# Ledger of designs, part 32: VH-VL binders against Uncharacterized protein AF_2093

Target 1, 226 residues: Uncharacterized protein AF_2093, of Archaeoglobus fulgidus (o28187)
Amino acid sequence: MDVEIVEELSKMLAGRKAVTEEEIRRKAIRCALKIMGARLVGIDAELIEDVTCSLIDCPITLKSLHFSEKVKIGDVLFYHPHVIKPEKEDFEQAYFEYKQSKKFLDAFDIMREVTDRFFEGYEAEGRYMRKYTKDGRNYYAFFSTIDDTFEDVDIHLRMVDEVDGDYVVIVPTENELNPFLKFFKQYSEDAKRAGLKIWVVNPDEKTIDPFIGYPKDFRLLKGFKN
Below, E stands for the ipSAE of ESMFold2; O stands for the ipSAE of OpenDDE; V2 stands for 0.75 times the mean of E and O plus 0.25 times the DockQ between their complexes.

## First folded at step 17 (VH-VL; framework fv_cilgavimab)

Design a2 (from a1 with heavy chain T100R; at its last fold request DockQ between E and O 0.84; V2 from the best seeds 0.75)
Fold by ESMFold2, fold request of step 19:
Structure a2 (fold): chain C 226 residues (1-226), chain A 123 residues (1-123), chain B 112 residues (1-112)
Amino acid sequence: as target 1 above (226 residues)
Amino acid sequence: EVQLVESGGGLVKPGGSLRLSCAASGFTFRFYWMSWVRQAPGKGLEWVGRIKSKEDGGTTDYAAPVKGRFTISRDDSKNTLYLQMNSLKTEDTAVYYCTRGYDFSRGWPLDYWGQGTLVTVSS
Amino acid sequence: DIVMTQSPDSLAVSLGERATINCKSSQSVLYSSDEKNYLAWYQQKPGQPPKLLMYWASTLEKGVPDRFSGSGSGAEFTLTISSLQAEDVAIYYCQQYYSTYTFGGGTKVEIK
């Protein structure tokens, strides 16, 4: 399982000359969803940590990218392949991804806290995909960003059919509205038709609001800010 | 291909105002910090000020000689950087360059520069 | 405020010979955490805007000829052109980017 995720992650990072551990971890979570689907509920932090480390320390497959070399710029640690010397533009790309990744990872526990509170009274299990159960009703919540959700929309549409219950993607607020407008314009009809839900957490205010889709249980509507 | 094109320079009297524009293309403008640098005729380079990306707070910083008189703004929908210059002095006479920075952790060099636009402040 | 001082103000060098430009900052531009010097060099030919030549004191910008090199650390830096070419006639500026930006006064390099 580790091998398949590492190989998918290596494909996602193909051509990159510089990355950060944070970017690798964020993208490992996305690859784990792609490979495992609903079984991601049973996965703890150890798998994602092991996958992340395998691209830095000790590859576990012949097809794994290996970012074995370290370079620190400012307060940020970058990794690059042994025989490749990254250029200024490679670090610019890596830093852009780092900022997005760190924002997501720093907000991760808060997003779970807010979502757990929204589902007060439900039994919760899982880390990267969290299953909420009450009276035979299931909600599967996957935590991501709106930009990553745009890129992974086909995977999320598949997940709607795969889970026994409702599937919702939880994303944090962004500093700009652009990514939400882009998703809405291009995919809102497909998402609504399929029953895909996307809800937005404000990590600072600790609130949650619908972007696409509402829960079937009307009593949950009180949990939204708006 | 990164391209920066300044416009709006010209002759203005002391105490007057002028607005410079910089049209950017060939990169995702909204992710970058932008600076103005000036060069008086026959003189060296002087940093005027900088505006951060909106993602990094959109704030501005200015060199002491222009603080309170100059305002940098950006319009990400038009890929355009602006410099509003008020209360102009003869000492502000210079070629004004638009230049690109980046929002790196500690700091990043100014890697692309426009052709410049001449501002002349005289009676 | 970090003041940058360049020397000499002007330099005349025969084609093919070495040109050396010095730059001193009023305080260190070395960041202890990453051990990098936040110093850049720019080349400005007549009638043209400045062009980034190198950064982190000694890292060449892509496309810059290998005859250009940088050295120094902390508060004292040197730009060297190992074999001056006609196209290298320009004014060279050092610049710190440790705390906003300040430029040196420039060094004009000419053929002797």
Scores: ipSAE 0.620, ipTM 0.837, lowest interface PAE 1.5, mean pLDDT 91
Fold by OpenDDE, fold request of step 19:
Structure a2 (fold): chain C 226 residues (1-226), chain A 123 residues (1-123), chain B 112 residues (1-112)
Amino acid sequence: as target 1 above (226 residues)
Amino acid sequence: EVQLVESGGGLVKPGGSLRLSCAASGFTFRFYWMSWVRQAPGKGLEWVGRIKSKEDGGTTDYAAPVKGRFTISRDDSKNTLYLQMNSLKTEDTAVYYCTRGYDFSRGWPLDYWGQGTLVTVSS
Amino acid sequence: DIVMTQSPDSLAVSLGERATINCKSSQSVLYSSDEKNYLAWYQQKPGQPPKLLMYWASTLEKGVPDRFSGSGSGAEFTLTISSLQAEDVAIYYCQQYYSTYTFGGGTKVEIK
């Protein structure tokens, strides 16, 4: 299982000359969803950390990428393969990914807390995918970003059919609406038809709002700010 | 290819106003910090100010000589950087360069420059 | 504000000879976190905008000839052209980007 995730992650990071742990973690979560599906509910942080380590200091397969060298720029630690010297542009890209990843990772616990509060009265389990259960109703919540959700739309559509309940992707607010508009324009109809739900958490305000789809449990509607 | 093209320069009287524009292309403009640097005729380079990306707060910093008079802004939808210059002085006469920077946690050099636009403040 | 001082103001060097430009900052531009000097060098040829030559005191920008090198740390830095070429005639500026940006006064390099 770990090897499969590592290989998928290596494919996702193919061609990259510099990365950060934050980026690896963010993308490892995405790969874990792809590989494990609903089984991700039973997975804790250890798997993601192991996968992250496998790309840096503790490789578990020779088929994976190996970012064994480190370089610090500012307050950020970057990693690169031993045989490659990253150029300025490589670091720029890595830093961009770092910022996106850090923002997501920093908001992760808040997103979970807000979502837990939203599902008041439900039994909850899981970390990266959280299952909420009440009165025979199940909600599977996966935490991501709108941009990553856009990239992984096929995975999420698959998940809607895979889970025995409703599938919801929880994403944080963005500084601009463009990422949401992009998703809406391209995938809103498909998402609605499939029953995919996307809800947006404002980590600063600790609120949650619907972007696409509403919960079937009408009692939950009051949990939305708008 | 990264390109920065300044426009809006010209002759203006002391106390007047002028707005410079910088059209950016060849890169994802919204993610980068941008700066203005000026050079008086026959003189050295002087940093004027910068604007951060919206992601990083979109805030601005200015050099002391222009603080309170100049305003930097950006329109990411148009890939354009602006420099609004008010209460212009003769010492503001210079070629104004649009430059690309980055934050990179602490700082980043100005790696791309436009050809510049001349602003002449004279009575 | 960090003040940057360059010396000399002008330098005449024969073709093929070494050119050395000094730059001093009013305070250290060495960042303790990454142990990097936030110091850049720019080249400006007549009628052209400045061009980035070097950053982090000694890292050459892509496309810059290796006859250019940078040294120093903290508050004292040096730009060296090991063998001056005709195309190297320009004004060179040091710049700190440790705290916003400030430029040195520039050094004019000419052929003797």
Scores: ipSAE 0.805, ipTM 0.900, lowest interface PAE 0.6, mean pLDDT 95
ESMFold2, look of step 17: ipSAE 0.577; ipTM 0.806
ESMFold2 (binder alone), look of step 17: mean pLDDT 92; pTM 0.943
OpenDDE, look of step 17: ipSAE 0.774; ipTM 0.882
ESMFold2, fold request of step 19: ipSAE 0.572, 0.589; ipTM 0.813, 0.823
ESMFold2 (binder alone), fold request of step 19: mean pLDDT 93, 92, 91; pTM 0.945, 0.935, 0.935
OpenDDE, fold request of step 19: ipSAE 0.797, 0.795; ipTM 0.895, 0.894

Design a3 (from a1 with heavy chain T28I; at its last look DockQ between E and O 0.65; V2 from the best seeds 0.00; counts 0 for: pae E 2.5 > 2)
Fold by OpenDDE, look of step 17:
Structure a3 (fold): chain C 226 residues (1-226), chain A 123 residues (1-123), chain B 112 residues (1-112)
Amino acid sequence: as target 1 above (226 residues)
Amino acid sequence: EVQLVESGGGLVKPGGSLRLSCAASGFIFRFYWMSWVRQAPGKGLEWVGRIKSKEDGGTTDYAAPVKGRFTISRDDSKNTLYLQMNSLKTEDTAVYYCTTGYDFSRGWPLDYWGQGTLVTVSS
Amino acid sequence: DIVMTQSPDSLAVSLGERATINCKSSQSVLYSSDEKNYLAWYQQKPGQPPKLLMYWASTLEKGVPDRFSGSGSGAEFTLTISSLQAEDVAIYYCQQYYSTYTFGGGTKVEIK
């Protein structure tokens, strides 16, 4: 299982000459969802850390990418393969990914907290995928970004059918509406038809609002700010 | 291909105002810090000011000679950088370049430049 | 503000000979966190905008000939053209980007 995730992650990062731990972690979570599906509920932080380590300091397979070299620029630590020297453009790309990843990772705990509060009265379990249960009803919440959700839309649509309950993707607010508009324009109908739900957490305000789809439990609606 | 095209230069009286524009293309404009650099005729390069990306707060910094008189802004929806110049002085006469470099938590060199637009402040 | 000082103001060098330009900053532009010098060199030819030649004091920009090299650390830096070519006639500027931006006064390089 770990090897499968590492291989998937390696494919996702194929061609990259520079990366950060933050990017690896963010994308490892996405790959874990792809490979494990609903089983992700039972996975703790150790797996993600192991996968992350496998790409930099502790390779577990020869088939995986290995970013063994370190370069610090500013306050950011970059990793690159031993056999190549990243160029400016490579670091720029890596920094972009770093910023996106850091934003997500920084918001992760807050998103979980806000979501837990939203599901007050439900029993909750899981980290990267949170399962909420009450009165025989299950909600599966996966934490991501709207951009990553866009890229992984097929995975999320699959998850809707896979889980025994409702499937919700929780994403943080963005500085711009464009990413949301882009998703809405391209996938809103498909998402609605499939029963995919996407809710948005504002980490600063610690609020949650619906973007696509509503909870079947009407009692939960009061938990939305708007 | 990255392109920066300045416009809005011209002749203006001392005390007057002028607004420069820089049209950017060939890169994701909203993620880049943008700067203005000027060069008086026959003189050296002088940094004028900078505006960060919205992601990084969108804040501005100015060189001392223009602080309080010049304002840098950006419209990411139009991929355009602006320089509003008020209370112009004769010493503000220069070719004004739009330029950019990527951000790395700290400063980055200016690796892309426009052709510049001439601003002449004269009585 | 960090002040950048270049020397000499002008330099005449024979074709194929070495050209050396010095740059001094009023304070160190070495960042302790990454141990990089936030110093760049630019080339400007008549009627053209400046072109980035070098960054982090010694890293050549893509496409720049290897006859160009940079050295130094902290507050003293040097740009060297190992073998001056006709197309190298230009004004060269050092620049710190440690704190905002500041340019040196420039050095005019001509053929002797």
Scores: ipSAE 0.586, ipTM 0.828, lowest interface PAE 1.1, mean pLDDT 93
Fold by ESMFold2, look of step 17:
Parts: C-alpha cells; structure tokens; sequence
Structure a3 (fold): chain C 226 residues (1-226), chain A 123 residues (1-123), chain B 112 residues (1-112)
C-alpha cells in the first residue's frame, strides 16, 4: 500500500529538482486519496509521515524519487536529488509550493475542528478523510485546497460514487476569490450533477459555508460574467 | 517574463508631493517583497524602502532620509507598488527604480529592476 | 544600519587583465541558520538599471560569465573579473540584504 502511494507521489513530483518536506506531505495526502479512495479513512498521520520520509531518507521502491541532498535557505530546508543541481528558479518554485503547503497543513486541524462542530452528534473517525456517521448515514469529508481540488476534480467526482454516503471536500478560504471563481466557471455544473459538495472553512473565524452543494455565500458569484 | 514599469515621475517644487506607481507582471506579485531604490544624477544607488508580502506581515521599512516623508504601499489585486513622496526636497532628485526579489523570509537580492522614473525637485 | 564600504572608488585595467573590487560591511552578513553570506554584487552600465551579478557572496546569477567570481565571508568580500572585456566597463556595487538593504558606494571599472 505504502509502495503504491510512494510510486504515485514520485510520478506527481517527476522532474522536480527541489522540494520541501511540507510539499511532499501535502501531495502524499492527495496520492493517498487517489490510491486508497474511501479506505483513506483508515490512514493516520504516521503513514503519511512514513511515505513522506521515504522520498527523503530511504526509497522503498525502485520507482521512488529520492531527494537525498539538503540545502537550507533562510529558515527553510530544501531537498534535491543527488545528481541534480538545482538553480535559483527551482528553489523559487519549491518555496512557492512550500508556502502553499505550509498554509494548508497549518490550517488542517482548524478545518477538522470546524467540521467536527458542524457534525456535532456524529461519530467521527479518520484524519485526512474524516467519516461522520449517525443512524446509518455517512458523510466522507476530505480536506484540501480549492486549487488542489480543481486539479483533482476527476478523482473527487469518482469519489462521490465510491463512498457509501455523501462526499464533501472541505477547503479553506483564500485571500482572493479567483481560484473559487475559476472552479465555479469550469466545474460547478459537473459537480452539482454528480452530487459533489465543496464547503469552505474560514480558519480565522472558524466558520463553514457551502460553496457547491447549496451555496450560502452569494459573494462567490459576485462579478461573474455570464 | 518579469516586467516592472514605473510611472508618475516629473518636475515638482520643494515641499511638494508626488506619487509613483510600479506596474508588475510576469510573477505572482503578492508573494514578493517590493523595494524602491533611487539614484541621484552621477551618484550611487540608495535604497529608499521596502514593503514585505502579506504572508511575511506586510510591514514597511524606510531609509532614514525619507522616514516620515515617504510611504510605500501595495495593491495586490492590481499588482501595483506605490511610493507616496511628501515634503520633497532638492536632494530627493533622482531616478527612482522599482525593484524586487523573491520572499525567502530574509529577502532575496534585487534581481528584477524597472527602467526607472525621473523625479526632479527644483524651484 | 549596516554600512557598506567599497574600494577602490575607481579602477583602470587593461583589456584581458584582472580587476579586483573590495567590499566591507560594518557587521557580519553571515546568517548562522543557513550558513550563507547575504551579500550581492551588481553591475550598472550607463543609462541602464543595475543588473544582479551574484548573490550569497559567490553564487553567479544565470547568464553571468564565469570570468566573474566572488569570495569572502562575514564582513569582507571581493569581486574579481579574471580577464576584463570591453563590455565589463561599468560601475559595480556591493549590497547587503542581511538586514534591510544597503549598497556600497560603487567602483567604476574602466579600460586602461
């Protein structure tokens, strides 16, 4: 199982000359969804941590990328393959991914807390995919970003049919509306028809609102042309 | 391709005010620390001030000669950096460059520069 | 503020010969966490904005010829042009980016 996730993660990171542990961890979670689907409910932090470390410390498969070399810039630790010499642009890309990944990872516990409150009275289990159960009804909540959800939309659409219950993607607010507007314009009809729900958590205010699946915040529609 | 285009330079009397703008493109503006650097005719480079990205606090720092007179701001929705210059003096006469480097929390060297805009303070 | 002092103010060098520019900072610009010197060098030709040549004291910016090299650590730094070419006629500035930014006074390099 670990091997399959590591191999998929290595495909996702193929061609990268510099990365951070945070980016690897964020993307490991997405690869775990792709490989395991609903079984991701059974995945705790240790498995994702082990997968992440395998790309840094010791590969567990022949197809695994190995970012064996360390370089620190400021307070951020970067990793790169042994025989590849990263350039400034490679570190710039890695730092961009680092900031996005750290923002998501830091907000993760808050998103889970808010979602748990929304489902008060439900039995909850799982970490990266959290299953909420009450009276035989199941909700499967996967935590992501709106940009990652846009990239993974086909996976999420398939998950709607795979889970026994409802499937919802929980994403945090962003400083600007553009990523949400982009998703809405391109995929809102497909998501609504399939029954995919996307809800938005404001980590600072600790609130949750529907974006797709009975949207509450009409300001996401503000400024739409056609 | 990264581009920084300054505008708003011109002739102004001592004690006057002027607002410079810098339109940025070719990079994700909101992640970059932005700086103004000036160069008086025939003189060396002088850093004027800096504004950090919002992720790093959005704070400003100024060189001593301009503190209290100049204000740097940014509009991330328009990818634009501003320099508000008040109480101008003849020694503020210079070409003003918009410049930047990537965030990296300690800053990056100034690897992108505009062509500059001339500010002349003369009676 | 960290004061940057360059020497000499002006330097005339024959084509193909070595040019050396010194830069001193009033305090160390070495960051202990990453072990890097936050010192950059810029080239400025008449009528043009400055161009970054190198950073971290000795790392060349992309596209900069390998006749340029940097050395030094802490508070003392050197820019060397191993074989001066006509296009190297410019003013060269050192700059610290350890704590805000300050530039050296500049060194004019001319062909003798």
Amino acid sequence: as target 1 above (226 residues)
Amino acid sequence: EVQLVESGGGLVKPGGSLRLSCAASGFIFRFYWMSWVRQAPGKGLEWVGRIKSKEDGGTTDYAAPVKGRFTISRDDSKNTLYLQMNSLKTEDTAVYYCTTGYDFSRGWPLDYWGQGTLVTVSS
Amino acid sequence: DIVMTQSPDSLAVSLGERATINCKSSQSVLYSSDEKNYLAWYQQKPGQPPKLLMYWASTLEKGVPDRFSGSGSGAEFTLTISSLQAEDVAIYYCQQYYSTYTFGGGTKVEIK
Scores: ipSAE 0.402, ipTM 0.721, lowest interface PAE 2.5, mean pLDDT 87
ESMFold2 (binder alone), look of step 17: mean pLDDT 91; pTM 0.927

Design a4 (from a1 with heavy chain F31Y; at its last look DockQ between E and O 0.76; V2 from the best seeds 0.00; counts 0 for: pae E 2.004 > 2)
Fold by OpenDDE, look of step 17:
Structure a4 (fold): chain C 226 residues (1-226), chain A 123 residues (1-123), chain B 112 residues (1-112)
Amino acid sequence: as target 1 above (226 residues)
Amino acid sequence: EVQLVESGGGLVKPGGSLRLSCAASGFTFRYYWMSWVRQAPGKGLEWVGRIKSKEDGGTTDYAAPVKGRFTISRDDSKNTLYLQMNSLKTEDTAVYYCTTGYDFSRGWPLDYWGQGTLVTVSS
Amino acid sequence: DIVMTQSPDSLAVSLGERATINCKSSQSVLYSSDEKNYLAWYQQKPGQPPKLLMYWASTLEKGVPDRFSGSGSGAEFTLTISSLQAEDVAIYYCQQYYSTYTFGGGTKVEIK
C-alpha cells in the first residue's frame, strides 16, 4: 500500500527538478486518496510522513523518485535529485507549489476543527478523511484545495459512489474567486448529478459555507454561515 | 515568451502628473512581484518602487525620492502594472522600465525588463 | 537604504584581456538563513534595457557566456570578464536585492 502511494506520487512529480516537503505532503495526501479511497479514514499521519520521507531521506523502492539533495533559498528548504542541478525556473515552480502547499497544510487543522463543529453531535474519526456518523448516516469529508479538487475531480466522483454515505470535499477560501469559478464552469453539473459536495472553510473566520451541494440532514444547514 | 511593454510616457510640465502602464504577457502575472526602474539620460539605473503579488499582500515599496508622489498599482485581470506619477519634477526625467522577478520569500533579481518609456519633465 | 558603490567608473581593456569590476555594499547582503549573497550584476548596451547577468553573486543567468564570473561575499563583490569580447562593450551594474533594490553607479567597459 505504501509502495503504491509512493509510486503514484512519483508519477505525479515526474519531471520535477525541485520540490519541498510541503508539496510532497500535500500531494501524498491526494495520492493516498486515489489509492486507498474510503480506507483513508483509518490512516494516521505516520503513513503520509513515511511516504514523504521515502522521496527524500528514506527511499523504500528504486522505482520512486529520490530528492536527496537540499538547497535553501530564503526561508524555504528545497529538495532535488543528486544528479540534477535545478535552474531558476525549477525553483520558481517549486516555490509556487510550496506556497500552495503551505497554505493548505496551515489551514488543515482549522478546516478539520470547523468541520467537526459543523457536525456537532456526530461521532467522528479519521484525519485526512474524516468520517462523521449519526443515526446510521455517514458523511465522509476529505480535505483539499479547490485547485487540487479540480485536478482530482475523477477521484472525487468515484468516491461519491464508493462511500457508504455522503461524500464532501472541504476546501479553504482562496484570495480570488477564479479557481472556484473555473471549477463551477467545468464541473458543477457533473458534481451535482453525481452528488458530490464541496464546502468552503474560511480559516480566518472559522466558518463554513456550501459551494456545491447541501447536507441531506437539514439540521446541519444551520451550521453554514450563509 | 515573457514580454513587458511600457506605455504612457511623454512630455509633462513640472508639478504635473502622468500615468504609466506596463502590459505583461507570457507568464502568470498575478503571482509575480513587479517593479519600476528608471534611468535618467546618460545616468545610471535607479529603482523606483515595487508591488508584491496579491497573494503576498499586494503591498508596495518606494524609493525615497519618489515616496509620497508616486503610486504603483496592478490589475491582475488585465495583466497590467501602473505607475501613477504626481508632482513631477525635472529630476524625474528618465526612461522608465517595467521589470519583474519572483519573490522566493525574499528578494529576487530583476530578470525581465521592458523596452522602457521616456518621461520628460520640462518647463 | 543599502548603498552600492562601484569601481572604477570606466574601464578600457584590450580584446582578449581580463576586465574586473568591483562593487561594495554599505552593509552585508549575505542572508544568514540561506547563506546566499543577494547581489546581482546587469549588463546594459546602448539603447537597450539592462540584462541580468548574474545573481546570488556568482550564479550565471541562463545564456550568459562562462567568460563572465562573479565572486565575493558579504559586502564586497567582483565581476570578472576573463577574456573581453567586442560584444561585451557595455555598462555594468551591480545590484543588491537583499532589501528592496539598489543599483551601483555603473561601470563603463570599453575596448582599449
Scores: ipSAE 0.731, ipTM 0.864, lowest interface PAE 0.7, mean pLDDT 94
Fold by ESMFold2, look of step 17:
Structure a4 (fold): chain C 226 residues (1-226), chain A 123 residues (1-123), chain B 112 residues (1-112)
Amino acid sequence: as target 1 above (226 residues)
Amino acid sequence: EVQLVESGGGLVKPGGSLRLSCAASGFTFRYYWMSWVRQAPGKGLEWVGRIKSKEDGGTTDYAAPVKGRFTISRDDSKNTLYLQMNSLKTEDTAVYYCTTGYDFSRGWPLDYWGQGTLVTVSS
Amino acid sequence: DIVMTQSPDSLAVSLGERATINCKSSQSVLYSSDEKNYLAWYQQKPGQPPKLLMYWASTLEKGVPDRFSGSGSGAEFTLTISSLQAEDVAIYYCQQYYSTYTFGGGTKVEIK
């Protein structure tokens, strides 16, 4: 299982000369969804840590990228492959990804807390894919960013049919509206038609709002801020 | 190919106002912190101020001589940096350069420079 | 407000000889977390904008000849041109980027 996720993550990072551990972790979660689908509900933090460490410390497959060398710039620790010297443009890309990844990872537990409160009275299970169950109704919540959701839209559309219940992608607010507008213009009709839901958490205010799609359980509508 | 092209320089009277523009191309403008640096005729380089990327808060910092009189802004949709100069003084006479560097949590040196635009403040 | 002081103000050096420029900052520009000195050098030839020469005190920018070198740490730094060439006639500026930006006063390098 670890091997398949590591190989998929290595494909996603192909050509990169500099990365951060935070980017690897964020993208490992996305690869875990791609490989495991709904079975991700049963996965704890250890799998993602093992996958992340595999790309940094000890590769578990011949096809794994290995970012074995460290460079610290300011307060950020970068990793790069042995004998490859990253250029400043490589660090610029890695830093951009780091900021996105750090923001998501820092907000992760808060997004789960807000979503758990939204589903008050439901039984909850899982970490990266959180299953909420009540009276035979299931909601599967996957935590991501709007930019990653845009890139992974086909996987999320597939998940709508794969899960036994409703599928929701939970994303944090962004500093700019552009990524939400981009998703809306390109994919909102496909998402609505398929039944894909995307809800937005404000981690600072600890509120949740619909971006695409409403819950079928009308009692949940009170949980939205708007 | 990175290009920074300043415009809007000219002759103004003391107390007047002028707006400089810097058209940027060849890089993803919205991710970069942008700075203005000036050089009075026959003198050295003087940093004027900077504006951070919107992702990093979009805040500005200014050198003491221009604080309160100059305002830096950016339009990421047009890849354009602006310098609004108010209450101009004769000591503001300089070539104004548009420059850029990307922050790796501390700061980055000014690695791209435009050709500059001349601002002359005289009666 | 980190003040940067360069010396000398001007320097005349014979072709092929060594040129040495000093730069002092009023505060340390060494960041303990990454162990880097946030000090840059710029070259400005007549009629041209400045050009970044090196950063982190001693890391050469791409395309800069290896006759240029930087040394020093904390608050005292040196730019060395090991064998001055005609195209090196310029004004050289040090700059801290530890806390906002400030430039030294410049050092004009001329052929003797």
Scores: ipSAE 0.484, ipTM 0.767, lowest interface PAE 2.0, mean pLDDT 90
ESMFold2 (binder alone), look of step 17: mean pLDDT 91; pTM 0.934

